# VH-VL binders against Probable carboxypeptidase X1 (CPXM1): the designs that were tried, part 2

Target 1, 162 residues: Probable carboxypeptidase X1 (CPXM1), of Homo sapiens (Human) (q96sm3r113to274)
Amino acid sequence: TGCPPLGLESLRVSDSRLEASSSQSFGLGPHRGRLNIQSGLEDGDLYDGAWCAEEQDADPWFQVDAGHPTRFSGVITQGRNSVWRYDWVTSYKVQFSNDSRTWWGSRNHSSGMDAVFPANSDPETPVLNLLPEPQVARFIRLLPQTWLQGGAPCLRAEILAC

## First folded at step 14 (VH-VL; from g4 with heavy chain S102R)

Design k3
Fold by OpenDDE, look of step 14:
Structure k3 (fold): chain C 162 residues (1-162), chain A 119 residues (1-119), chain B 107 residues (1-107)
Amino acid sequence: as target 1 above (162 residues)
Amino acid sequence: EVQLVESGGGLVQPGGSLRLSCAASGFTFSRYNMNWVRQAPGKGLEWVSYISSSDYYIYYADSVKGRFTISRDNAKNSLSLQMNSLRDEDTAVYYCARWGYRDYRFDYWGQGTTVTVSS
Amino acid sequence: DIQMTQSPSSVSASVGDRVTITCRASQGIDSYLAWYQQKPGKAPKFLIYAASSLQSGVPSRFSGSGSGTDFTLTISSLQPEDFATYYCQQANDFPRTFGGGTKVEIK
């Protein structure tokens, strides 16, 4: 059903291909923003359960380098896996790039504006969003727009490409 | 203490079916991705199937695709493997294995349950 | 699929010996490599991950090294309880795949 995952969950996409605007800690870095990854048992674990942007980050983003031009077709998101905290993104935008410098957004066909995708309402249920139009690019960014009240912009993700 | 206990193994004829179960305890089962790994007699280890904590993603080895079905019941802390159209080459000890959160490894294994496919 | 080639298939050694096991991936797997120990009639046991020399509950005589395609498990001084079969396993993609195993036998 649909396009296959790029490989965030499978680890096909290596840690070095994951970047972010900021991270609350190493354990909440982009390398932990992988779909269905689990956190450690301790609060502040070096192996935590999502990517989480810093509180002061006004424009947080999570980036995946596909390594080569790739036709992105969808995004799957989860919230933070944690024994201690609840955090999840409730909406996000998507951007694409070929050089990690010039970016264009996923646009809504009807409005021509950047599409805002609904994300999660709990930490564990994966939420799939298909892009209004598949985009060929090397880089894809998820840009959290809203998140759990009182929480932080945290997510786990998988990217669909075909 | 983390514990995984497989059951359901036995002798079955080719073309037959068998359902394996894995009872998990000592950890929050619903938080972990689970796997089946098998080992034929005198042979090495072969990954069989993966199921994510929320069942969203499931993967199978090519050797079992279309024949085996992995499932889980988080409320019962149970992992299952429905094996249909069994073949001689499916003969093996079947282990349920937890995917670790820290390093990417099977950090805990059950004792295994033996499946023998023979006419 | 990523093939894992493990060598040697078997090695005879004595207590106190240095034992080296090699695992080669058919393609680069970064550091997504785990080692397991299995004794006869027992389930595999996770040993160490990638290039690590210290894991909880694992004796310091076990160490791992390597990245990309070539990995090594080293037992610096073989102990009686170390006679077993060892497996490497890549975690870089599905299907997860194991090496063929290395049986460490008593000389």
Scores: ipSAE 0.917, ipTM 0.950, lowest interface PAE 0.5, mean pLDDT 96
Fold by ESMFold2, fold request of step 17:
Structure k3 (fold): chain C 162 residues (1-162), chain A 119 residues (1-119), chain B 107 residues (1-107)
Amino acid sequence: as target 1 above (162 residues)
Amino acid sequence: EVQLVESGGGLVQPGGSLRLSCAASGFTFSRYNMNWVRQAPGKGLEWVSYISSSDYYIYYADSVKGRFTISRDNAKNSLSLQMNSLRDEDTAVYYCARWGYRDYRFDYWGQGTTVTVSS
Amino acid sequence: DIQMTQSPSSVSASVGDRVTITCRASQGIDSYLAWYQQKPGKAPKFLIYAASSLQSGVPSRFSGSGSGTDFTLTISSLQPEDFATYYCQQANDFPRTFGGGTKVEIK
């Protein structure tokens, strides 16, 4: 009954369809924000296991282009896989768009305000959030709201869509 | 250096069961996603199963779904494959393989353990 | 499932020859393709990732090319140690699938 993964983990969603507001480095770019991605092992390897926005980014977001109108139903998040540092998003909002310019948010039914989804509390445990209402759109953004104190917004994600 | 060592292969009758193990060393096993890949005699490679580093995500090839169970023990640095209801077509060398998401390939393989299913 | 088709299934060549192996995907896989070498009685060894990037320590006579659905592995000057079976593997979706292999035999 549930919607299957869109394909961030599998690579069915290619790197070129992932964008972000900022990245600390290329090795922490949106192409690293895929569920279950892991850091590299080679000497001098600066690739780590997450997307991480810059610490000074006041409005961080991670964006997926599904390539066509898609019914989004849920989001799965993980923290950063790293031997160097602990970072994870603890809450986020979700936005949708058909043109990547005009965005609308997922709403909390009980309050009428933008829904805020509880996210991670450790690097690896995945957290599933079903959207209050599925949304049909081409683009989806995750907008970190809070994260581990003293760190940066870092995540890995999968999108559930039909 | 990364090492993967498979064990538990052998001769078994159709309908029987075997449990394969893979001992990992030289890397932080609990941080990495693991796979089983098999190769029938004189044939090509076939992916069999995947388990994520935290074991929350498990996938199987359609040919083994419902009969095989992948598991891991991160405290013992071991990967396992429980194979039930074995068939003649399951005869193969079974490899333990690590997936490298940096460059999207199977970056380390064990030497394999042989499973032969025959009456 | 993404089907991977390799050609030829086998090739006989002399030391010094140029050998070209092709791999075709049943749908676009961008550049998410790897090549492996397997010698008799051994596990596969990783050669090329992202269709064209050589793994460290792989001799420069090996090269890969292609994007989308059509990919090639080339050995520019075949050496005696290159006797092996070569496999392509797509990394664009689950299940991960392999080509049928190309056996390179030295005359």
Scores: ipSAE 0.416, ipTM 0.803, lowest interface PAE 3.4, mean pLDDT 90
Fold by ESMFold2, fold request of step 17:
Structure k3 (fold): chain C 162 residues (1-162), chain A 119 residues (1-119), chain B 107 residues (1-107)
Amino acid sequence: as target 1 above (162 residues)
Amino acid sequence: EVQLVESGGGLVQPGGSLRLSCAASGFTFSRYNMNWVRQAPGKGLEWVSYISSSDYYIYYADSVKGRFTISRDNAKNSLSLQMNSLRDEDTAVYYCARWGYRDYRFDYWGQGTTVTVSS
Amino acid sequence: DIQMTQSPSSVSASVGDRVTITCRASQGIDSYLAWYQQKPGKAPKFLIYAASSLQSGVPSRFSGSGSGTDFTLTISSLQPEDFATYYCQQANDFPRTFGGGTKVEIK
């Protein structure tokens, strides 16, 4: 696309700028929710292959702090990288904030309701969603809405920003 | 046992082309992000290119962008680097390197293949 | 691009000496730093990840430390097989960049 990656894949966005509502384990924490990250070989590895929210988390979210006002233009998602488990988010919403307390959503211009973005259907194929309108904010959240039946909300992501 | 074996190096004239290959074995190649790293004679290491495990994301060092093309064939466990418009400064040993499952380091390297650009 | 400045460029030392190699990043890289050993005519070998974590099979005389911009690799009680060039490498952004190398020579 036209805007470059913010730097989740590259590690330009440090682990301290990634936060989540919950994590199933340290090895599935927000620091692992980076595009193209690879899991370790053990089930339950400290270096697993996605962010995964706890199964009982009713309002899962994955948050990136860009550190300053940033023009967000798109999101790329993948499912969980694992030789042991299949998990992926199938749809999500996007929210923005300047203070991590007051949030506004990406809107579907036709309906005026929060936009719902189609996400993944397999572990590895990346899915790009351009925002209907680029948003200037410091923080961006991905809020999983649906995911693989019988699984958990798990994702890896990259953020496109100018 | 993890093994990476490069081939395809040689002597070429400036402006010429070479295609390097890297045969991978002893691990699930399709799970790993792969790289080329080079080392000019008597000099240090320089990262050249990266390709993600599914080949949707590719990055190049500025010094080779537009001239080199990285690719992979996950069915054949092979990584390739097509090098076009070669210059004297491309003379180096070229290493195939695996980016580890933690994505912070090159955990396995091939033996290297030597490219010499000279007229 | 993140520049990695490695010092010294070379060191000549005796078996049993303590050798310290430093690596400085041009901007903060957290602990996203690896160390490699390269013997003459051979490919580099991975030694240390995350600034201080030793790869399995690396002798305990090797240690790494640091975070942010300043990092060290220490070889306690240098051995003849430690003759090699050592490189640091940052993993905090593309392009991945290496230090200029430190050649360790044993008398």
Scores: ipSAE 0.166, ipTM 0.720, lowest interface PAE 5.9, mean pLDDT 89
Fold by OpenDDE, fold request of step 17:
Structure k3 (fold): chain C 162 residues (1-162), chain A 119 residues (1-119), chain B 107 residues (1-107)
Amino acid sequence: as target 1 above (162 residues)
Amino acid sequence: EVQLVESGGGLVQPGGSLRLSCAASGFTFSRYNMNWVRQAPGKGLEWVSYISSSDYYIYYADSVKGRFTISRDNAKNSLSLQMNSLRDEDTAVYYCARWGYRDYRFDYWGQGTTVTVSS
Amino acid sequence: DIQMTQSPSSVSASVGDRVTITCRASQGIDSYLAWYQQKPGKAPKFLIYAASSLQSGVPSRFSGSGSGTDFTLTISSLQPEDFATYYCQQANDFPRTFGGGTKVEIK
């Protein structure tokens, strides 16, 4: 039921279509922000278990290029997969764009304000959020707003589109 | 050492049912996405089904969709494949295969269990 | 679905020979391709991922190359233990799909 995944977990969305405002390391780059991905067994592994923004990044974002106009309907998030660390986003906003220059936010129908979506409370439980209104755009960004205290803004995600 | 051990294969008539199991050991089973892959006698490899670590996403090949059901019990380190409405073309060795996200591959395979569908 | 076409389906070679196996995808799959080796009566074994890395214990005589739609597995100097069937597999989408296989047999 619902709209199918865009293909972050399946790898339909290639690494080149994933971008971010910043990354703590290569192993924590946007190409590792894929739902249900696993980290390596060592801390600082080249194949780590999430996208993690730099702690100094004041406005972190994770971007997916759908490659063409796409009707986005929802987002699924996880925290960082790691045997060493606990990091997960607890809330985020969503923005859309057709040219990666002009952006508009997902807004609540009732308030007209940018919607803030609750995210994770543990690293592994997938959390689904449906957009208040599906949006047609080429690009979608997840903008972490809050995350685990003492941790970093880290997430894995899947995007729903139909 | 990582081990995957399949069981439950056997001879069954067309239209029959069979349940395969895969016992995992030597790794944290709950962290990994798991798959079934089959190989008909003298033929190539065919992906059958996928189940994510958290059991959130499940995928099936079109050839088995609606007839096969994949499931897992992370507490028991077990993967299962319920096969209903079996057909002659389902005859194959069925492998349990772990998906690795270091490089995206089936990094470990069981020895396989043989399913023969014949009247 | 993404179709994977391997060539040749079989090749006869001698110890010491250079063996090249080709895999073509029906559409671009970036570098999301894995190679497997299977010996008779045994389960497949992961061999190499595109051109990026080898599995631990895989000899250096095995190498991969290619991106997009065309990929190649090369055995620089065939050894007796290398006679087997090799499969490519795309990891770019579901359903996961394999090539038809290439049997490397003794000349």
Scores: ipSAE 0.931, ipTM 0.955, lowest interface PAE 0.5, mean pLDDT 96

Design k3
Fold by ESMFold2, look of step 14:
Structure k3 (fold): chain C 162 residues (1-162), chain A 119 residues (1-119), chain B 107 residues (1-107)
Amino acid sequence: as target 1 above (162 residues)
Amino acid sequence: EVQLVESGGGLVQPGGSLRLSCAASGFTFSRYNMNWVRQAPGKGLEWVSYISSSDYYIYYADSVKGRFTISRDNAKNSLSLQMNSLRDEDTAVYYCARWGYRDYRFDYWGQGTTVTVSS
Amino acid sequence: DIQMTQSPSSVSASVGDRVTITCRASQGIDSYLAWYQQKPGKAPKFLIYAASSLQSGVPSRFSGSGSGTDFTLTISSLQPEDFATYYCQQANDFPRTFGGGTKVEIK
């Protein structure tokens, strides 16, 4: 059957292993990009329920360091958990690296082009995307391509890995 | 004021079934990941089960997997634990516990409901 | 499963004493550790999160330290209301696991 969660939801992957290209605030940082994370009780965006890139970030990415070579097989995403704002990524690409400097993409088998994965259409429904071919790497990046019009790229994620 | 109130405990024979409920108030229940934690008489705390805020994700301790079913009703602000095939070692006080969104701990606990499994 | 080994299992102490409780994880858990206080017949109450961060309303005589595998809870000057059982809990993976508890009793 499939590979288990790497541990973004569980916290097996610690906050120090999550990075992003940008964040709108600390409370929307990569440490909030964990599947099923929830916004706080206090009004505002402090400790809100997603990672959100800055609205003007031209090349947004969310990165997970597995800490060692890992066989990545899939990605699960959710939109932003918030009572005040609706934001979600609607499509993304996936890249891998062994050193966080040289990256290669997940490819569409038939076209040979980078695969584009359909993502979310609401804040909470999780969307699973299996990679066309599992990849062995230390680092994985999700690269939002499209998101809710007028909003920002926001997501929560889990990574499937053996 | 955050409040969690468990109910449904009682005396049951081995192999029997029991359903626990937890009524939540004073917070937006549908936004919180919830858990059951138990404590056998004179013993320490043992995590039993977890359900995510939207109920898409559910986890169980190995000791209860296949016998217990966690569920929630976000419209009624309630958490439930269906316990089947009960054993003597399931005797415990069962706590409903809220997972803290910011700081990764059980931030609020109910007062517990007692389950006694004996023949 | 991450096993949490807590010691001592009990400590007999007087009001004003310094009490130190230790907790060891079977593998690294970063700082994903919480401490709870439980009085007889009552539910646990959390005291410390992230190994060392004190919850609002918890007296400053409580402190936590550690990272990785070794953690401590210290009560700098024991008060009558501090006689209770204390538990550590790791938040680094499922299943969430607790230490066996430390009962702090009056001497």
Scores: ipSAE 0.139, ipTM 0.714, lowest interface PAE 6.1, mean pLDDT 89
Fold by OpenDDE, fold request of step 17:
Structure k3 (fold): chain C 162 residues (1-162), chain A 119 residues (1-119), chain B 107 residues (1-107)
Amino acid sequence: as target 1 above (162 residues)
Amino acid sequence: EVQLVESGGGLVQPGGSLRLSCAASGFTFSRYNMNWVRQAPGKGLEWVSYISSSDYYIYYADSVKGRFTISRDNAKNSLSLQMNSLRDEDTAVYYCARWGYRDYRFDYWGQGTTVTVSS
Amino acid sequence: DIQMTQSPSSVSASVGDRVTITCRASQGIDSYLAWYQQKPGKAPKFLIYAASSLQSGVPSRFSGSGSGTDFTLTISSLQPEDFATYYCQQANDFPRTFGGGTKVEIK
């Protein structure tokens, strides 16, 4: 692709730079929301296969701190890697911030509304979405909007920047 | 039991080609990111290539870029390394290594296959 | 690329000795550091992850410490089966890189 990954899969982005609105457990925390990460083989494993927000979380988000102003250009998502459950986000929004306090959304050119990006239809196939316009910011959030019926808002991700 | 078995090593002349294979068993191969790591005689370990479980991202060491190609067949539980334009410095034992899910480590290794490049 | 420097390159020790191996990264790698043990004619074996407790199947005499750029593998009381070459490996970025290795041999 045109822009390189920020480094979620490579671990260039350290765990301390990943945050979330909520997590179902430590093993499903933001540090496990890395593209192509795998779950353990036991239920409730401390090393599970995605970030998963709590079901009662009405406004779930997954946040990446790029550490410095960065030109974000795209997002790649997967569902939850698991031998027990099927969970994946089917759509999400993207927001940006320079201070983690004030946020603006990625918007469609045509409508001017916040863009809703299609995500996954299975747990393992990576889905790439390019931002309508690249955005310069330090922080980027993925905000799950819809997810698998009967499942939870779970995702793995990589961020593209150039 | 997790097993990785490399094959395809041998003696080749500089500029030649060789295809290594790694047969995986005892685990769901398609779930795991896989790697090749090599070790020249009497030397240390050198990471060669990475391929993600989804076959979406592939990485190579600079020393092999443009010459080696990593691939996988999840249906056959097989990892491959196509090596072209081989050089003397490519002489090494080549290991296939699984990337673990718990810690960021190579948690299982094959016993390796020997590649010797010599005129 | 991240360079990993191990020291010493070799150490002669006796059974019962305390052995310390150091690994230094050319830049901060958080806690993304793994240690491996390799015996002659064998494949490397994962030993310890720097940021985690002891792994299953690894004797308690092995311990890892450190974060950022400096890491240490310690064998509190060297046993006959511990004579081997040890490698550190950073997992903070591609390319993945290993230290040069430390050969622990019998004095």
Scores: ipSAE 0.930, ipTM 0.955, lowest interface PAE 0.5, mean pLDDT 96

